# Miniprotein binders against Probable RNA 2'-phosphotransferase (kptA), part 29

Target 1, 222 residues: Probable RNA 2'-phosphotransferase (kptA), of Haloarcula marismortui (q5uxb8)
Amino acid sequence: MPDAVRRCPEDGFFEGDTCPVCDGAGTHILDGARRRQLSKFVSGALRHFPEDAGIEVDKAGWTGFDALRVAVERQYDWADAAALAGVIATDPKGRFERTGVGNEAGITTAGGRVRAAYGHSVDVTLDGTDDPVPATLYHGTAPRNVDSIREAGLKPMSRQTVHLSESAAAAREVGRRHAADPVVFVVDATAMQSDDRRIVKRGTETYTTDRVSPVYLSLLEK
Short names: E, the ipSAE of ESMFold2; O, the ipSAE of OpenDDE; V2, 0.75 times the mean of E and O plus 0.25 times the DockQ between their complexes.

## First folded at step 25 (miniprotein)

Design z3 (from u4 with L3F; at its last look DockQ between E and O 0.84; V2 from the best seeds 0.75)
Fold by ESMFold2, look of step 25:
Structure z3 (fold): chain B 222 residues (1-222), chain A 80 residues (1-80)
Amino acid sequence: as target 1 above (222 residues)
Amino acid sequence: SKFVYIVFEGDPEELERAIEEILKLAKEYGGEVRYYWQDGVVWILIKGISEEAAEKIAEKVKELAEKLGLEVEIRIMEES
């Protein structure tokens, strides 16, 4: 269960019991259960079903913070602007990006735009980042997918991009969401980049690319 | 018409069974279903059904979640 979200008047939203900057308690915004519930709705709405959630995303994946707030408030009677801002500001996976509020992104409960950093099944084009890419990345999957991946490589399927993990352990955890005993592929990211394949960091632990040809893949035996 | 929002979380094998059963339920009641599976979460959206059908589907989905040991959220909403 994730930590509760609290708010420090001076330092903005934080998770846990005390502000990491001033050690103050702040005010309670969401418990962990509601934080998880709201994060799932916001993730789904931004990535997969914006129209059904009552929002519109532009070609770069952005929607207005205030429009998203209205959708969230209609979805849950316990949710408000602070709940939404808090979930966005404290997300441990970097799932959300917020712009148009300058230095106030971790504090403000109004204005600006929001998008999912990765995971879209809707048709969007995301800007790249300057973050360095590790030499080796990983992909966790169900055992039933191994033969097709060996033959055709990794393809985005229902998403807009292929998702890769920073470590074998992270990939295994992702793969456990698809199978009880996941298989991990090792991705030669250095070779991909040497062949002008683009890999971009999204969030804290996830990297994205268009596809991974079989020549860059090998099975991690474990 | 009504829109049913379903979110499952739990073991992948049970999630796969839940998707299969919900697809059958949607066909039984004439609903159009879309689902998304990402990061241990399954969202299932059922659209184009009456309020009565949506309520019956919600009851069956709750029963299914109990049977499979899945965490579930179910909401019935207006389409638009």
Scores: ipSAE 0.689, ipTM 0.899, lowest interface PAE 0.9, mean pLDDT 87
Fold by OpenDDE base, look of step 25:
Structure z3 (fold): chain B 222 residues (1-222), chain A 80 residues (1-80)
Amino acid sequence: as target 1 above (222 residues)
Amino acid sequence: SKFVYIVFEGDPEELERAIEEILKLAKEYGGEVRYYWQDGVVWILIKGISEEAAEKIAEKVKELAEKLGLEVEIRIMEES
């Protein structure tokens, strides 16, 4: 279970018991259970089923914070603006982006726009970033997928993009979502970029690309 | 009209079995099913069903989750 969400009046939302900036206690916003529940709903709404959730997303995946708040409050009687803002601001994997609220996005409980940073199944076009891409990236998957990947490479499935990890450890963690003993592919990101294959940083540890040809892949041996 | 919102977490093999069973269940009640699997979480939406059907599905999903040892959240929601 994730840590609780708290809010420092000076420094904004944080997870855990102590503000990472000023060491203050802050104010309790959500317990770990509700945080997790709300995060899953918001992720699903922004990535997969906005209309069913009661929101609209534009071509870039953005929805109004207030509109999303209304949708959240409709489903969860304990949720409010602070709860939503806190979940968005404290997501450990950087699944959410919030703009239109100046430099106080981590503090404000109203206004602006929100979107998922990656992982969409709905038809959206995300903005590019100039964030540097590591020379080597990784992809975790189930052992049963190895032969298919060797043959056809990595392709988007239910998502619009392939998701890559910054480390082998992170990739294994992702792979454990699909198998108890995941395997990790090594991705030659330098070669991909030299061939004009676009890779974009999304979230904290995630990178996305349209596909990865087998020529850029090698299986990481244990 | 109503639809069922289901969120599963747990063992990947059990999640696969859950999806299969939910697909069968939805077909039995004439529902449309969409599912998404991401970050160890499975979202399932069952649409196009009556309120009575939604309630019955919810009960069966609870039983299924218990049987398979999955964490589950179930909500009956209004269609937009």
Scores: ipSAE 0.760, ipTM 0.936, lowest interface PAE 0.6, mean pLDDT 88
ESMFold2 (binder alone), look of step 25: mean pLDDT 83; pTM 0.789

Design z4 (from u4 with W37Y; at its last fold request DockQ between E and O 0.57; V2 from the best seeds 0.74)
Fold by OpenDDE base, fold request of step 26:
Structure z4 (fold): chain B 222 residues (1-222), chain A 80 residues (1-80)
Amino acid sequence: as target 1 above (222 residues)
Amino acid sequence: SKLVYIVFEGDPEELERAIEEILKLAKEYGGEVRYYYQDGVVWILIKGISEEAAEKIAEKVKELAEKLGLEVEIRIMEES
């Protein structure tokens, strides 16, 4: 069974017992069983049977978060906005994308749009999937995370996906949100793509991927 | 009319058997059936059936899941 979903008031949704950012306990949102059920429903709804689920998706696969929430609540009496937001934000497979939220940490439990990132049987055209990816990308983080990253790689935390930056400077800026003196990992995007690891451009300087194995990572020397 | 929402997880071989059995079941009750198999999860939707039929299907699906050792979620939904 998957881990429970919890919410840190400062850092957003996470799976497991402690916030990966501040080590706080957070608030319990969903147990593993309910998380799993809701995730499967949402995934199916967004990918395969939106009409049957009671939602509409546009040509790009987007549906309103609130509309999806309503559909979810019709089927699951224990589900609410926090449950849905938590499932979306903590999906380990990066199956969901959410935009139009107030913060990138996924704390917002209302508004915005949601879509499946891939795997649709419905006819949708996903944006940004064909944009070229630089050979090298970067990831900024706190020094305290270095050992964990070296061991386990980059994994989504409060976000749906791992965010990679186009430049070391941009990565450092991202990292400064977590530490005064951030560290930067270098990501071998070429090698990742050669190994059929998907990286997609999602912003002017932001790229996303599900995970980055340590084999693709090196610490940028100071 | 009702829609039976079925989600299976488990052994791939057993999943295939489950799909086959559910397709037969849907035909028996005259329901429209669609299924999707992705990432180790099977979604099966049976549409256009009465509430009574939906309940019977749900029970049979539960029994099938137990027999095959599959994890299952079953929901009877209002057809939109």
Scores: ipSAE 0.789, ipTM 0.945, lowest interface PAE 0.6, mean pLDDT 88
Fold by ESMFold2, fold request of step 26:
Structure z4 (fold): chain B 222 residues (1-222), chain A 80 residues (1-80)
Amino acid sequence: as target 1 above (222 residues)
Amino acid sequence: SKLVYIVFEGDPEELERAIEEILKLAKEYGGEVRYYYQDGVVWILIKGISEEAAEKIAEKVKELAEKLGLEVEIRIMEES
């Protein structure tokens, strides 16, 4: 089941049939229907109606993972900590952020805090502000990644979100952390936003989004 | 009092029609309504109603979703 959530005993939650790290099958956590149902409830609760869902979010949008688990379990007989952790860890659109669990975010079923990465109607201030998003953003990377990115797009990899830079110069600087001669992709942020893809500012020059499909990407001409 | 939690998923034309019909339905039962529409999904909450009203609303919403060909989840919750 490509949309099911499974759990690898060593590597944590994953979607699909086999663990992307060890190729093992893992154990079944949620089918696709329940995954989507739970994702919608959690998204709504974190973005729009936390009190009605039985949770409280702070000014930065965070709620306790364990408090959210209790709220979810109250509503769904089939849900538990693993179901919630799995939905958060494997979300294909980057809807959720989790903190306070160190390097265990994709593995642990307890502790830490959770928030929606975007889409809030409740009064919260995320790490970045609601500053305007430039029409064009940039992503710096190692040359070895170019073919993969052109084919599959930008994915969050080890982060919660894809990170984009405000300028080509900033993207090169970020890319130099990974390669001596970085390559820069141009991101059509206007097109992404027209297709309802969320981009948020973090700090002064970094923007985050859940994924960037190839249709929005081109190589920067030297 | 009770809260009716409604989530629709589907195409924009049918979703907008569902919102319009649910707003009428909630007004008929005197419920307070909020809705949120993002990326092919609509959340609707109808609050401040009796359990009897919530059950009737849920039945009508289920019929509406089938008529419009929308995927729907309906849940009656305690109002907090």
Scores: ipSAE 0.797, ipTM 0.939, lowest interface PAE 0.7, mean pLDDT 85
ESMFold2, look of step 25: ipSAE 0.759; ipTM 0.928
ESMFold2 (binder alone), look of step 25: mean pLDDT 84; pTM 0.813
OpenDDE base, look of step 25: ipSAE 0.774; ipTM 0.940
ESMFold2, fold request of step 26: ipSAE 0.729, 0.753; ipTM 0.920, 0.928
ESMFold2 (binder alone), fold request of step 26: mean pLDDT 84, 85, 84; pTM 0.811, 0.814, 0.813
OpenDDE base, fold request of step 26: ipSAE 0.759, 0.746; ipTM 0.949, 0.951

Design z5 (from u4 with E16Y; at its last look DockQ between E and O 0.80; V2 from the best seeds 0.76)
Fold by ESMFold2, look of step 25:
Structure z5 (fold): chain B 222 residues (1-222), chain A 80 residues (1-80)
Amino acid sequence: as target 1 above (222 residues)
Amino acid sequence: SKLVYIVFEGDPEELYRAIEEILKLAKEYGGEVRYYWQDGVVWILIKGISEEAAEKIAEKVKELAEKLGLEVEIRIMEES
């Protein structure tokens, strides 16, 4: 279960018991259970069902922070601007991006725009980043998918892009969400980039691409 | 009319079973259903139903989650 979210009046939102900047306790914003609950709603709303959640996302995936705040307040009577800002600012996976508030994204409870950094099933186009791409990336999956992936490669399926993990351990954890005994593919990202295939970092440990041809894939050895 | 918002987490095989059962349940009550499965989370939205139907669905979904050992959140909301 994730840590509680607290707020330092000078330094903004943080997770855990003490502000990492001033070592003060701050003010309690959300316990871990509500943090998870709100994060799941916000993720779903931005990625999958914005209209049903009462928000609109543009072609780049952005919605207004204040519009999203209204939606979360309608969803949960305990939610407010601070709860939303805190979930966004402290997300451990980098699921959310916020812009239009300058250096105050980790502090302010109003203004700007928000989007999911990855995972969309709605039709959006995300700008790339200039972050470096590791030579090797990984994809975790259920054993039932192995034959299809070996034949046709990795395709987005229900998402807009193929999602790749930074490490074998991360990929295995992703695969465990779909099977008890997951399979991990090794992705030759260097070869892909040498062939002008675009790979972009999204979030803290996730990379995206439009597809991975079988020639770049191999099974991770035991 | 009402929208039932359902979020499941748990074992992937049980998540698959939950989706199957909820699709049947929604059909029984005449609800329009969409679901999304990502990163160990399943969101299910059941739309276009009465408050009475939504409350009955919510009760049955709670029973299903307990039976399957799944973490669940259920919310009944107004459909605009």
Scores: ipSAE 0.743, ipTM 0.926, lowest interface PAE 0.9, mean pLDDT 88
Fold by OpenDDE base, look of step 25:
Structure z5 (fold): chain B 222 residues (1-222), chain A 80 residues (1-80)
Amino acid sequence: as target 1 above (222 residues)
Amino acid sequence: SKLVYIVFEGDPEELYRAIEEILKLAKEYGGEVRYYWQDGVVWILIKGISEEAAEKIAEKVKELAEKLGLEVEIRIMEES
């Protein structure tokens, strides 16, 4: 279970018991259970089923914070603006983006826009980034997929993009959604970029690309 | 009409089985079903069903989750 969300009046939302900036206690916003529950709903709403959640997303995946707040409050009677803002600001994988609230995005409980940073199944076009890409990336999957990947490479399935991880450990964690003993492919990101294949950083540990040809892939041996 | 919102977490093989069973269940009650699988979480939406059907589905989903050892959240929502 994740840590609770708290809010420092000066430094904004944080997870755990102590503000990482001023060491203050802050104010309790959400326990770990509700944080996890709300995060899953918001993630699903922004990535997969906005209309069913009661929101609209534009072509870039943005929805109004207030509109999302209304949807959240309808879903959960214990949720409010602070809960939503806290979940968005403290997500450990950087799954959410918030803009339009100045430099106080981590503090404000109203205004601006929100979107998922990656992982969409709905038709959106995300903005690019100039963040550096590591020379080597990784992809975790189930052993049963190895032959298919060797033949056809990595392709988007339910998502619009292929997701890559910064480390083998992170890739294995992602792969565990498919199998108890996942395998990891090594991705030659340098070669891909030299061939004008775009890779974009999304979240804290995730990178996305349209596809990965087998020529850039090798199986990481245990 | 109602929408049943289901979220599963647990063993990947059991998640797969849960999806299969829910697809059958949705068909039985004449509902439209969609599912999403990401980061070890499975979202399942069943739409176009009556309130009575939604309640019955919710009960069956709870039983299924217990049987398969899955964590589950179930919400009955108004269809947008």
Scores: ipSAE 0.754, ipTM 0.935, lowest interface PAE 0.6, mean pLDDT 88
ESMFold2 (binder alone), look of step 25: mean pLDDT 85; pTM 0.822

Design z6 (from u4 with K2M V41I E79L; at its last read DockQ between E and O 0.81; V2 from the best seeds 0.78)
Fold by OpenDDE base, look of step 25:
Structure z6 (fold): chain B 222 residues (1-222), chain A 80 residues (1-80)
Amino acid sequence: as target 1 above (222 residues)
Amino acid sequence: SMLVYIVFEGDPEELERAIEEILKLAKEYGGEVRYYWQDGIVWILIKGISEEAAEKIAEKVKELAEKLGLEVEIRIMELS
């Protein structure tokens, strides 16, 4: 269960009991359970089923914050602008992006646009970033997928891109969603980029690419 | 017409079984069904069913979740 979301009137939304900037207590916004619940809905709405959620996303994946707020309030009677803003601002995986609200994006409860940073199944084209890509990345998966990956590489499944992790530990965490004892592939990101294969940083620990050929992959042995 | 919003979390093998069962259930009640699986979360949407059907589905989904040891959230919404 995630930590509760609180709001500091000076420094904005934060998770936990104490503002990381001023050490103040802030105001309670959401408990951990509702935070998780709302996060899942918002993630699904922005990535997979915007129409069913009651929102529209543009070609870059953006929706209006107010439109998303309306959808959230329709879904949950306890949700409001502060709840939505708090979930967006405190997401630990960097799954959400919010713009158009000036320098107060972490505080404001109105205005601007929101999108998922990655993981879309809907047809969107995300902006590129100039963030540096590590020389080595990782991919966690189930043992049953090893042979297929060795043969055909990594391909997008339900989402538009392949997701890679910055560390072996993070990759194992991802893999645990598919198997109790996940395996980790090592990705030669330097070689990929030298071959003009684009890799883009998205979330805090997540990088995306269209696909990864087996020539860039090696199994990390336990 | 109603929309049933279902979210599952738990063991991947049990999630696969849940998806299969919900697909059958949706067909039984004449609903359109879509599902998404990402980050250990399964979203299932069932559309185009009556309120009565939605309630019955919700009940069966709860039972299924309990049987399979899955965490579940169910929301029934009226389609606009």
Scores: ipSAE 0.779, ipTM 0.940, lowest interface PAE 0.6, mean pLDDT 88
Fold by ESMFold2, last read:
Structure z6 (fold): chain B 222 residues (1-222), chain A 80 residues (1-80)
Amino acid sequence: as target 1 above (222 residues)
Amino acid sequence: SMLVYIVFEGDPEELERAIEEILKLAKEYGGEVRYYWQDGIVWILIKGISEEAAEKIAEKVKELAEKLGLEVEIRIMELS
């Protein structure tokens, strides 16, 4: 369960008991349970069902912060602008991006635009980043998928892109959400980039690409 | 008409079972259903049903979640 979200008036949103800047307690915004609940709704709305959530995302995945605020307030009677801003600002996985508010993204409860950083099933085109790509990336999956992946490679299936993890441990955690005994593929990202395949970092531990041909894949031995 | 918003989290095998059961339940009540499964979370949206049907579905989904040992959130909302 994630930590509670609190707010320091001058320093912005933080998780845990004390502001990392001033050591003050701040004010309580959300407990951990509601933080998780709201994060799931916002993720779903931005990635999968914006229309049903009452928002519209543009071709780059952006929606207005204030429009999203209205949607979350309709969804939960306890939610407000501070709750939404706090969930976005403190997300531990980099699930959300916010623009149009300058250096105030960790502080302001109004304005700007928001999108999911990754995970879309709706048709969007995300801009690239200049972040370095590790030579090796990983993909965790259920054992039942191994033969098909070895034959056909990795395909986005229900998402816009293939998602890759920065470490074997991260890939294993992703795989455990689909199977108790996950299998990890090793992805030769250097070879992919040498062949002009584009790989982009999204969030803190996730990378995306269009597909991974079998030639770049090998099975991680235990 | 109503929208039933359902979010499951838990064991992948039980999540798959929950999806199967709720797709059948939505069809029984004539609801339009969509689901998304990503990162250990399942979202299910059931639309185009009466308030009475939504309440019955919510109760059955709650019982299913308890039987399968899944965390669940259920919200009923009015469509406009």
Scores: ipSAE 0.778, ipTM 0.937, lowest interface PAE 0.8, mean pLDDT 88
ESMFold2, look of step 25: ipSAE 0.768; ipTM 0.934
ESMFold2 (binder alone), look of step 25: mean pLDDT 86; pTM 0.835
ESMFold2, fold request of step 26: ipSAE 0.690, 0.721, 0.768; ipTM 0.912, 0.921, 0.934
ESMFold2 (binder alone), fold request of step 26: mean pLDDT 86, 86, 86; pTM 0.843, 0.839, 0.839
OpenDDE base, fold request of step 26: ipSAE 0.755, 0.751, 0.735; ipTM 0.950, 0.947, 0.947
ESMFold2, last read: ipSAE 0.767, 0.708; ipTM 0.936, 0.915
ESMFold2 (binder alone), last read: mean pLDDT 86, 87, 86; pTM 0.842, 0.844, 0.840
OpenDDE base, last read: ipSAE 0.749, 0.750, 0.748; ipTM 0.951, 0.951, 0.952

